# VHH binders against q9rw55, part 48

Target 1, 281 residues: q9rw55
Amino acid sequence: PQVEQLARQKMWNLAERFVAGESIESAIQAVQALERDGIAGNLDLLGEFIDSPAKCTEFADDVIKLIEAAHAAGIKPYVSIKLSSVGQGKDENGEDLGLTNARRIIAKAKEYGGFICLDMEDHTRVDVTLEQFRTLVGEFGAEHVGTVLQSYLYRSLGDRASLDDLRPNIRMVKGAYLEPATVAYPDKADVDQNYRRLVFQHLKAGNYTNVATHDERIIDDVKRFVLAHGIGKDAFEFQMLYGIRRDLQKQLAAEGYRVRVYLPYGRDWYAYFSRRIAETP
Key: E = the ipSAE of ESMFold2; O = the ipSAE of OpenDDE; V2 = 0.75 times the mean of E and O plus 0.25 times the DockQ between their complexes.

## First folded at step 17 (VHH; framework vhh_7w1s_2)

Design k11 (at its last fold request DockQ between E and O 0.79; V2 from the best seeds 0.83)
Fold by ESMFold2, fold request of step 18:
Parts: structure tokens; C-alpha cells; sequence
Structure k11 (fold): chain B 281 residues (1-281), chain A 116 residues (1-116)
């Protein structure tokens, strides 16, 4: 018991740079500090073992509390959620619980002029997430809900094009789930090239584009692309992780680019930090 | 009360120098502050930005303009050297994320006119 507590405390000492603490208050303070630097926040309540309908709805209630607290603190709410954490795949009264809970969360965000990003998870959830995204954009508008496409999936270019009628706000990421070569590019060079295709096509389509990467070569390519095509800085933003390349975050902000930083928080930080250690030197 | 107040503009001959000031009050003095300008018939454009110790400039002014700050006076400056007629514009001080979006708080502007 004491060994487990000591191990978790030692892991926290390593993680505290990358996680905005365990409480809503610590997360809000972190966003406010970023805003003074000209950088916006993307709040994410971490959760593990959310495996019952009741726990999914409780997690959704906690996300709503976060949105309320952000607004009360003078922050325009911007929150990312995983639909699996709020009940995607669980039927309640003839509707997917994830969709029911997402409506509640997005409605609260919309009340305050805020935005909800629907994270993309493993490849088996892409179809249902895009279906639910289309429904939610139809109900709330693209200014209040967005989603994510992953450049390592072969399907993502087609998915991007299929959503253009929505004028969607999409976050482009490379992807971090273990995916078989039947659905995802195995080689980093192909992933990076497809990442550029996704970003450039989305920008050319006139849709708001979130460029989520720390890869400076890709960031520079985006800068050259938008200059060459007369695309204004109000059409896109760069997104980065809390505690990683704070120098680059501030440099981009000084250059007048929109920058948003992902701020995970909560008692379940261990799973988040373990994934970041596996992906980040 | 919250204000951004620009000053220091006026007439200057080409090749000359001028220093603009932006006095900030209360929470309008952020770690990130910006200068924009709007020339006659053109869109407002970013000239220079600062975020903490990091500064950046539009290519048209690099090497001629310097953004700086004095935290004891809650003031951000734009030092403009080797001025050109093309630098003629209204210059605006701005802050971001005061009301939830970027460049959402602006001063009234100060006119800079560069004569040949």
C-alpha cells in the first residue's frame, strides 16, 4: 500500500510539467497563465475505467462542471472529450448514451459561446464518431463542435472530403493508437505526408483547421502554404501539448499565429502521462 | 478600467525615426502584446508581436522596427527607424484573449505619416 503510494507520487513528480494538476481550479489557473501569453487552452478531463452507463453520465456531468467553471473564471470554454468516456456504444432508451451526453455537454458549451472537440480514438470507432459528429454539427453548428482526423489512417483523406458540406472545424493529428497495417500507414514518412495532405486540403476547402503537431518542418510547411495561398491567420491554429516546447508556443504567439495548448487534468493523469512518455523523448 | 492608449505618432520625413507608445491599464497589459497597422485602402496587418521574451516582425519592417516593453510603466513600444513612405498608416496596439478570442482588444490608434 505504501509502495504503491510512493510509486504514484514519484511518477507525479515526473508528470507535473505535462499535466495541469488534479483539480478544476489548477486547470483554470493554467489556462489563465497561457492566455496572458496569447495562447488559448484546450481543457481535457482525464478519466479511466468509465465502464458503466452511470459512470459515463457522471463523467459527462463533471465535464459540464468544468465548462461552467471555465466560464465563471472568464475563459471561453474549449473542451475535448472522448465519446467512449460518455457512453458511446451504450444504448439508453433507444439512443446511444454517448450521443445523449454529448448533446448535454455541447449545449452547455454553446450557452457560453464555447466549443467541444470530439476526440478520435481507435479505428473501430471512426464510423460511429463521424456519424455522431455530423448529427451534432447539424444540431449545434460547426462553431460549437468539431472532431479529429488521424493522418495515419488510410481512410482519413476520404473522410475529410465527405464532411466538407458541414464546413467543419477539424483537428488534424498523426495518431497514437496501435493500428494494424490494414488500416494505417506503417511508415512515418507516409504518415507525415498524409498529415500535410489533410491540413492543406482542409485549408483549401475554406474550413477552420487545427494543426496539432510539434513537428517544426510541418509547421514551417503550413506557414509557407498559407502565405502562398493568401490564407489568413484567422483560418487556422497550431495546437500543442502542455509542457512541451513552451519556447515554440510563445514564438508562434509572438508571430501572431493562433496557438492552443492541450491541458489534461484530473486524478487519472497516470494513463495520459504513460502514453506521452511512450511518444515523446 | 481597461484601456490601451497609443501615442507618439505624427509627421516624419522618410529616413527618420519615431517611437510609438501603448500605455496599458489593468489586465490589458499582457505578456503578449501586438502592434498592427492599417494603411489607406489596405487591410489591418500585424507589424510586430511580443510574448514574454519572444518577439517577431512582419518581413516589411524587420531590421527597422523594434517592439519592446517596460513592465514598470505597463507600456509597450514600437521603435521605428529608417521610415519609408509605405509605413504611413494608423498604428494600433492590441491584446489577445481578453474576451475569449485572438486580437479581441484594441486601442484607438495613432497616425504615422511619412513624407518624402
Amino acid sequence: as target 1 above (281 residues)
Amino acid sequence: QLQLVESGGGLVQAGGSMRLSCAASGSTFRNAMYWHRQAPGKQRELVAGISGDYTAYDDSVKGRFTISRDNTKNTVYLQMNSLKVEDTAVYYCAASLMRGTWYDYWGQGTQVTVSS
Scores: ipSAE 0.815, ipTM 0.934, lowest interface PAE 0.7, mean pLDDT 91
Fold by OpenDDE, fold request of step 18:
Structure k11 (fold): chain B 281 residues (1-281), chain A 116 residues (1-116)
Amino acid sequence: as target 1 above (281 residues)
Amino acid sequence: QLQLVESGGGLVQAGGSMRLSCAASGSTFRNAMYWHRQAPGKQRELVAGISGDYTAYDDSVKGRFTISRDNTKNTVYLQMNSLKVEDTAVYYCAASLMRGTWYDYWGQGTQVTVSS
């Protein structure tokens, strides 16, 4: 225990830039700090590697506590969850546990005018995630629940189009998982190009779009695109990771664009931190 | 409740300068602030913004306008130089507190008229 404590303390000194603390309180404080700069928050409780049904339900309870705390602090709840973290794929009482728990979470968020983003996971979970997303949008409305599409998947353009009837709020990302070439573009150039296609098509369709990238070239392309097509700055938002390109976050905010920062928090931060470090040369 | 009050507007000749002020009521804050303007028959448009120490300007005013803030006075300023007739508009200041919409609070506006 002592060794772990020392290790965590030493590593935290490096990780604090990318993780909004270990507690709900620290996460709330981080959001409040961003809001002073005209930047909104997207809270993510770390814990996607849990396998026990009981632990999944407990995790969902913790997310609900976060939502309540955000509301109590005067922050509009905006939370991202991995459905696997709340029990997707596990059957309980004749229903998918992930769906059951997601319903609970979204219901709580809706009480406070909040929003829940169902984060997309690896390609094997795309179908079930989109199906559950459709179900939940039907129950709660597109103003309270969204999802994520990953541009590195061949299927994503089709997935985007198939969801148009929902007028969905979708976060566009390049990709977060190691996927085989059978399902994902192996070349970065193709991923980037498909990212632009996803964003532009979703914008043109009149759907609220979250442009989640730190790629300035793509950001500039989006700026030019919306200007050329008469799309207002209120029709979309840029999203970025906590602690990454803070300068660009504030610059975009100053320019009048909606900016939202993804804030992971929680005790299980080491895995996330390791990934962030790996991405930083 | 936060209140924003603009001042400093009026009539000025083309090529002249004018400084607008936006005073916030209540406690001192460091929230992102913006200047918008609305010309007759046109939509309200963003002119300048400040987030922390970062500033941004619409292309039409770049090099001529400067947004700044004095936290000790809880005031945001818009220094307007080399004014043009097309700068004629009602100028509004806005604050982002993230309590409702992205622009939570607006001033009443101040008229700026640039004559040829």
Scores: ipSAE 0.865, ipTM 0.947, lowest interface PAE 0.5, mean pLDDT 93
ESMFold2, look of step 17: ipSAE 0.807; ipTM 0.927
ESMFold2 (binder alone), look of step 17: mean pLDDT 82; pTM 0.843
OpenDDE, look of step 17: ipSAE 0.738; ipTM 0.907
ESMFold2, fold request of step 18: ipSAE 0.806, 0.782; ipTM 0.931, 0.923
ESMFold2 (binder alone), fold request of step 18: mean pLDDT 82, 83, 82; pTM 0.843, 0.844, 0.843
OpenDDE, fold request of step 18: ipSAE 0.852, 0.840; ipTM 0.943, 0.938

Design k12 (at its last look DockQ between E and O 0.78; V2 from the best seeds 0.00; counts 0 for: unsure alone 64.2 < 65)
Fold by OpenDDE, look of step 17:
Order: C-alpha cells, then structure tokens, then sequence
Structure k12 (fold): chain B 281 residues (1-281), chain A 116 residues (1-116)
C-alpha cells in the first residue's frame, strides 16, 4: 500500500490529464474550466468494486454530495453512475438497493434540473439496467435520467428500438468490457458499423443522442448525417473523455456542436489512469 | 449576468471590409463566443465560433471572415473581408455559459448591409 501510494503521488502529474482530481472541489473546478470553452461536464465518482450494501448506500450519498456541490457552484448537475456501485442486485426491504439509491440520486439531481446517466455495465447486467432505467424514466422523466448502449453487443440495436416509447436520452459507446463472441462483435469494423447504426437510428427517431467517441471518422459521419437529414445541432452532443483529444473537443465546440466531457474523479484514480495510459500512450 | 453589445455594422459596398465588435459586460470574458447572422426570410445561422484558441467558420465565409477575441477588452471581433451582397444580415453575438441552453446570451444584433 505504501509503495502504491508513493507511485500514485509520483504519477499524479501525468494522471491529472485524465482525472479531474481526487476531490469534489477539484472536479468542480475542472468542469468550470471546460465550461469556459463551451464544453459541458459529466462527473463520474471513481470507486472500487462495492460488495457491501452499506457501502453502496454510502457511495450513493457521496454522489448526492457531488450533486449538491455542483449546484452550489452554479453548475447544472450531470453525473454518471454505475448501478452496481449503488447496490444493483442487492435486496433491501423487498426492493433492489440499486434502484432505491438511484431514486435518491436522481431525485436530488432533478431538484436542480440535473441529469443522471446510468452507465451500462457488462452484458449480464443489461436487462436489469434497462428495466430499472425504464422504471426511473417513468418516475422522473427522460430529461433527468438516461442510459448507455454499447455497440459491440448484438442486442443493442434491439434494445435501442425497445426504448423508443420513452424518447430516451442515450449515450452510445462502442464498449468497455471484455465480452464473449456469443454476445458481442469480435471485430472492430463490426462494432464501428453497429455504432453508426445505433447513433443514426436514434437520431432519426428524434431522440436526444450522445455520441460518445473519439473516432473522427464516426464524428464526421455524424456531422454529414445530421446535415443530410436536417437534424439540428441541438438534437445531440458529442461526448469525450477528460484529457483525450482536447483539441477536437474545442474544435467541435467552436463549430457550434454540443460537447460534453466525461470527468472521472476520486481517490481511486490509479486503475482508471492505468487504463488511459494503455489507450492513449 | 452577461450583456453583449454588438457594434461596427452599417452599409458597405461589395468587396469591402467591415469589422464587427461584441463587447461583453457583467461577467468574466473567457467563454466560448459565436457570431450568428440572420438574413431576411432566412433562419439564423452560425457564422463563426471561437473556443479557446480554436476557431470555426461556416463554409460560406471561410477565407473571408476572421473571428478573434481580446480578453483584456472583453471583446470578440468579426473581421469581414471581401463582403458579398449575400452577407447582408443582422449579425448577432452569442456566448455559451452553459447555464441554460448552449447559447445562453445574445446581443441585440447589428445590421450589416452589403450593396452591389
């Protein structure tokens, strides 16, 4: 632990590019800096895997603190959470703890006109996540809660279509987990193509779409698509990771597109940073 | 919170130049800024934007217009060269503070008329 701590301290100067600090204050400041450039923020509290119901609830409390801090700083709360982190799959008083805690979080966000994105996890959690998403949209409205679809999953086009009645705000990503070929495209080309399909279909359906990618080819395709179909720039946004392609972020903002940056923060940044180094050496 | 006031518009002959200014007051001037224009009978359209040091232009004005900013003066500029009759419009300055919509603040606009 001590060695890790020293390593973390030494590498922080590098990691701060990809992580918006360890504290709520640092995260808020990072969002404020982005907003000056016309870029919005999406805050993500980093945490370890949580297997205790009590710890899940504590995590949810911390997210609520973040929402309060954002509001206090004059920032519209926009936070991403994984339902597993707040207790999905755990029973408390006859109800799923994740759902219970998500309600608390979204209720607080809604109070301030904010938005909560339910991040999608591995394929084994897709059904329950979408079910809970539907429930939460019904309770709070599509303007206050969204979710994520992953293009590498065979099922995602169907999932998107099945949610059309909600007119949902959905973030489209390629995929973040190692999935077997039985449920996910193994080839990048297929993942990319399915990504385009998801984005285009969701846009055509008139739903707010978050195009979360750094792939310039796809970004350009989206630009052409919305132009060709008369879709306004206010109907979607580009999303990118904090510290990645900052030039492209600002360029898109200058071009008048909505841009939102995913900002992870927290003490447990090392693992995240390690992954970012591998992705963007 | 933020007030935007455009100036520099007027009548100019085709081929001429004009510089528009947008003065900001009431807040710190470091936000993304934009110039829009609205011609008679047309929708308002984005002409140029600046985010940090990054600039972008509509294809119709590329090579002719330049957006810039002076933070010490809290002013954003639009240098318009080689003006065309089709550039005639009311030009609006806009700022993105992300407090509501993406374009949270607008100026009143300044008329630019390009005569043949």
Amino acid sequence: as target 1 above (281 residues)
Amino acid sequence: QLQLVESGGGLVQAGGSMRLSCAASGSTFRNAMYWHRQAPGKQRELVAGISGDYTAYDDSVKGRFTISRDNTKNTVYLQMNSLKVEDTAVYYCAASLLKGTWYDYWGQGTQVTVSS
Scores: ipSAE 0.691, ipTM 0.889, lowest interface PAE 0.7, mean pLDDT 92
Fold by ESMFold2, look of step 17:
Structure k12 (fold): chain B 281 residues (1-281), chain A 116 residues (1-116)
Amino acid sequence: as target 1 above (281 residues)
Amino acid sequence: QLQLVESGGGLVQAGGSMRLSCAASGSTFRNAMYWHRQAPGKQRELVAGISGDYTAYDDSVKGRFTISRDNTKNTVYLQMNSLKVEDTAVYYCAASLLKGTWYDYWGQGTQVTVSS
């Protein structure tokens, strides 16, 4: 207990820059501070060991409470969720529980003019997540639900094109899961090149594009691309992680670009941060 | 609850200088503030922005205009030097993320007219 407590305290001393604390209140305060700098928030309630239908529904209830608290605090809700955390793959009454819970979450966000981003997880969930994304866009509109494509997956360019009928709001990321070379580019250079392809094709198609990266070369490439193609700053945003390159976040905001910052929070921050340290040198 | 009040506009000869002020009042102060302008028959365009210690400018005004702030007066300034006829516009100060999106709160504007 004392060893664990000491390790947790030492980890918090490292983590407090990157995690918005354990409570809804601390997360709301962090978003409000960002908004004063002209930067929007993307709230993510951390959860571990969500291993039963009841826990999945409780987690969805907690996300709804977050959406309500954000609205009550004068924040337009923008929340990311993993469909696995709310029951994707668990059947209840002839329907996927994740889809049932996502409807509840998105309906609450829509009530307040908000937005829910459906995170993409490992490659085995891409098909079901995109299928459910289509369903949810049909029910709520692309203004209130978006999803993620990962540039390290070979399939992502085709997936992007297949979604154009929805005029979808998509966050482009490189990827965070260990994937075999049969489905994902092993080389960083190929991942980065495919990232540019995803972003540029999505912008050119006239769809709202979230450029989630800290890579200044890619950011500069996006600036040049939008200028060359007459694409306005209202067609896209840059997205970054809480506590990383706050200087770049503020500089982009001063330049008039839309900037949004990912804010993880919750009692499970220790598990979250431990994974980030293990994954990122 | 936040109010933005621009002042300092008027008539100035080309080559001259003028300083615009944007006084912010209400329950909260914004670290990020922006100046936009709209010339006759043109779209409203971003001229300069500030977020904390970071500033940025449209290329057409870079080196001639300076955005600054005084937190004790809750005021943002736009110092405009070497004014050109093309700078003639209504100048607006703006804030973001007060009503949930970017550039969602605006002052009433102040006219700047640069004569030859």
Scores: ipSAE 0.794, ipTM 0.926, lowest interface PAE 0.8, mean pLDDT 91
ESMFold2 (binder alone), look of step 17: mean pLDDT 82; pTM 0.842

Design k13 (at its last look DockQ between E and O 0.77; V2 from the best seeds 0.62)
Fold by OpenDDE, look of step 17:
Structure k13 (fold): chain B 281 residues (1-281), chain A 116 residues (1-116)
Amino acid sequence: as target 1 above (281 residues)
Amino acid sequence: QLQLVESGGGLVQAGGSMRLSCAASGSTFRNAMYWHRQAPGKQRELVAGISGEYTAYDDSVKGRFTISRDNTKNTVYLQMNSLKVEDTAVYYCAASLLRGTWYDYWGQGTQVTVSS
């Protein structure tokens, strides 16, 4: 533990670029800073690997504290959670613990006009996540809960279409997990192509779309697409990771596009940071 | 909360220059700021924006208009050069505080008329 602490201290100077601090306070301040530049925040409490039901509930409690803190600071709560972190797949009192905790979180967010994004995890959790998403949208409204689709999965176009009745707010990402070729495109070109398809179809359907990418070619394609189809800038937003392409974030904001930055925070930042280093040399 | 007041508009001949100002009061002036305009019979359109040090312009005004800000004066400016008749519009200042919509606050607008 001591060695880890020392390592963390030494690496924090580098990690702070990609992580909005370890505390709720630091996370809130980071959001406030972004908002001054016309950029919205999406807060993510780090802590993905939780096996204990009790710890899952505690995690949910911490997310609720975050929501309350955001509200208290005058920030509209916008938080992303992984359902596995709050107990998905664990049964408690005859109900899925993840669903139970998600309800608590979304209820609190809704109280303050906030929004909860249910992050999509690996392919084995897609069905249950989408099912729970549908349930939660029915209970709280599409204005308060969204989800994520990953373009590297063969099924994602179908998944998007199947959700149209909900008029859902969906974040489109390429994919974050190592998936087998049986369920995901192995070729990046195909992933990119499918990403465009997902975004364009969702936009055309009239649904709010989160274009979560740093790929400038795709961003430009989206710009051209919305112009060509008469889609307003208020119908979607670009999303990017905290600390990545800050120039592009501000440029897009200056151009009048909605921009939202994904801000991970928390003590368990090391793993996240390690991944970011690999992505952003 | 935040009040925006535009000034500097009026009548100018084509080819002339005009500088619009937008004074902000009631809050810290560090927010992304924008100039929009609405011509008769047309929809309001974004003309220029500034986020931090980054600026952006509509294609129709690129090379002619410059958006800038002075934080010490809580003012955003729109320098308009080589004005054209088609630039005639009500110009609005907008601020993004992200407390409601992306454009949370608007000025009252200032009329800019470019005569031939």
Scores: ipSAE 0.502, ipTM 0.814, lowest interface PAE 1.0, mean pLDDT 92
Fold by ESMFold2, look of step 17:
Structure k13 (fold): chain B 281 residues (1-281), chain A 116 residues (1-116)
Amino acid sequence: as target 1 above (281 residues)
Amino acid sequence: QLQLVESGGGLVQAGGSMRLSCAASGSTFRNAMYWHRQAPGKQRELVAGISGEYTAYDDSVKGRFTISRDNTKNTVYLQMNSLKVEDTAVYYCAASLLRGTWYDYWGQGTQVTVSS
């Protein structure tokens, strides 16, 4: 009990730069501070060990409370969720619980003009996530729900093209899961090259593109690309992590680019941050 | 409700200087503010931006224009030096992300005319 409390406090001293606290109130205050700097928020309620259907629905209820609180505070809701955390793969009354809960979450966000991004998880969930993404775009429109493609997966370039009929809002990331070489590029140079292809093809297709990276070379390449192709700053945004390169976030905002910052929060921050430290070399 | 009021425009001879002001009023203070301009028959373009201590400029004005702010007066400025005829435009002050929406509010604009 005392050992865990001491470890938790020491871990918080390290984590507080990267996590917006435990409460909805602290997360809202963090977004409001970012918005004063011309930087938008991407809220992410942390959840670990959401194993049962009841806990998945409780987590979805908590996301809805977050959306309501953001709206009440004058923030346009923008929230990322992992479909596994709300019940993807769990059957309830003959329907996937994740899809059922995602509908509830997206409907609430849409009521307030908001947006829900469906995070991409490990490669085994890509097919079902893209299938559910199509369903949800059809029901709510592309202005209220988006998803993620991961440049380290061989499949992502083809997946991007296959979704163009939706005019989808997609976040491009490199990837954060341990994936075998049978599905993912092992070499960083190939991942980075594919990241550029994914971004550039999505922009050329006329789709809203979220450039989620801290890599200044890629950021500079995107700036050159959009200038050369007459693509306006309203067609894309840069996305970054809370507490990382705050100087770059503000510099990009001053340049008139759209910048959005990932804001994790919640009582499960300790488990989340401990896992991040264990994964870092 | 945020309100932006530009002032300081007028007629200036080429090579001269001018300072534009944008007074922000209402319940919201912003660390990020922007100046845009629109020349006759042209599209509105970003000229300069500020977010906290960080500033940025369009290449055509870099080294000649300076954006700054005074938190005490809740005012953002555009100091324009070495003015060229090509700088003739209506200049607009702007703020973004009021209630989470990009570029929610614009001022009414102030005319700057640079004569040869």
Scores: ipSAE 0.654, ipTM 0.886, lowest interface PAE 1.5, mean pLDDT 90
ESMFold2 (binder alone), look of step 17: mean pLDDT 83; pTM 0.846

Design k14 (at its last look DockQ between E and O 0.78; V2 from the best seeds 0.00; counts 0 for: unsure alone 61.9 < 65)
Fold by ESMFold2, look of step 17:
Structure k14 (fold): chain B 281 residues (1-281), chain A 116 residues (1-116)
Amino acid sequence: as target 1 above (281 residues)
Amino acid sequence: QLQLVESGGGLVQAGGSMRLSCAASGSDFRNAMYWHRQAPGKQRELVAGISGDYTAYDDSVKGRFTISRDNTKNTVYLQMNSLKVEDTAVYYCAASLLRGTWYDYWGQGTQVTVSS
């Protein structure tokens, strides 16, 4: 108990750079500080151990409270959610609680001119998530809901093209799940090359593109690509993690690029950060 | 409510210097501020930006223009040296993320005219 409390305090001393605290108030204050620097926020309420339909709906209610609080504080809401955390999966009646909860969340965001990004999880959920993304864009419009494609999956280039009729807002990431070589590139060089292809094809298609990376070589390649193709800075944004390369975040903002920063927060930060430490060198 | 008021523009001969000022007032002064310009018949373009200690410049003005800020006066400046006729434009100061998006608040602009 006292040993664990001391360990938790030691962990927080390390984690506070990367997590915007436990409360809505601390998350809002972190976004407001970023906005004074010309950097936008992407709020992510951390949720661990959401293991029942009731908890899924409670989590969705908490996301709605976050959206309301952001709006009340003068922030245009931008929130990422995982559909599994709000109940993705059909029940015995054929109804999908995650889709029901996503509708509630996106409707609230739309009321305030906000945006909801549907995070992509492991490869087994890609089909259902893209199907539900298409449904939700049809209901709310691409200005209010987006999703994620992962460059380490072989399928992602085809998926990107298949969504062009929606003119979708997509976040391009490399990928963070342990995936077998049957579905994902094992070599980093191939992942990075495919990342460039995803970004460039999405930009060329005229779709809003979120370039989520800290890799300066890829960032520089994007800068050259957009100049060579006459693509304005209003067609894309760079996205980065809270506390990582704050120098680069501000430098890109000073250069006039759109920059958005992922802000995890919530009481479950300890579990989140513990996994981050165990996974990274 | 934030108000941005530019001043310091006017007529100047090529090779001359001029300093623009943007006085900012309101409850939430920004660490990031930007100067844009719009020449006749052209689109508005970013000239210089600042975010905290970080500055950046369009290549066409690098080495000639300097952006700076004075937090005690809530004012940003654009020092323009070695002016060229091509620098003739209306110059605007701007802020971001006041109304939920980038470059969502602008001053009224100040005319800079560089004569040959």
Scores: ipSAE 0.791, ipTM 0.925, lowest interface PAE 0.8, mean pLDDT 90
Fold by OpenDDE, look of step 17:
Structure k14 (fold): chain B 281 residues (1-281), chain A 116 residues (1-116)
Amino acid sequence: as target 1 above (281 residues)
Amino acid sequence: QLQLVESGGGLVQAGGSMRLSCAASGSDFRNAMYWHRQAPGKQRELVAGISGDYTAYDDSVKGRFTISRDNTKNTVYLQMNSLKVEDTAVYYCAASLLRGTWYDYWGQGTQVTVSS
């Protein structure tokens, strides 16, 4: 632990580019800074690997504190959570703990006009996540809860279509997990192609779409697509990671597009940072 | 929270120049700012935007219009050169504070008329 702490201290100067600090206060300040540039925030409390039900509930409590802090600071709460972090798959009092905690979180967000994005995890959790998403949309409305689809999964086009009745707010990503070829495209070209399909189909369906990518070719394709189909800039947003392609973020904002930045924060930033270094040498 | 007041509009001959100003009051002026315009019978359209030091322009005005800001004066400008008759419109200043929609605040607009 001491060695890790020392390493963290030494690496923080580098990591602060990709992490919005360790505290709620720092996260809020980072969002405020982005908002001045016309860029919205999406806050993510780091802490994905929680095995204890009690800790899952504590995590949910911390997310609620974040929501309250955002509101207090005059920021519309927008938070992403992984259902596993709040207890998905654990039974408590005859109900899934993740669902129970998600309700608490979304209820608080809704109170302040906020939005909760249920991040999609590995392929083994897709079904339960989508099921719980549907339940939560029914309870709170599509205006307050969304989810994520990953283009590298064969099933994702079908999943998107199956959710159309909800008119859902969906973030489209390529994929974040190492998935087997039995469930995911191994070729990046196929992933990219499927990404475009997901985005375009969702846009055409009239659903709010989050285009979460740093791929400029795809971004340009989206720009052309919405223009060609008469889709307004208010019908979707571009999403990017904190600290990545800041120039492009501001450029898109200047162009009048909605831009939202994914801001991870928290003490457990080291693992996240390590992954970012690999992506952005 | 934020009040925007446009000025500098009027009548100008084709080929002429005009500078619009938008004075902001009541909030932090570091916000992303935009110029929109609405011609008769047309929809309001984005003309230029500025986010930080990044600027963007509609293709129809590229090379002719320049958006800039002076934070010390809480003012955003639109320098319009080589004006064309088709540039005739009401020009609006907009700010993005992300407190509601992306364009949270609008000015009252200023008429720009370009005569042939």
Scores: ipSAE 0.704, ipTM 0.891, lowest interface PAE 0.7, mean pLDDT 92
ESMFold2 (binder alone), look of step 17: mean pLDDT 81; pTM 0.833

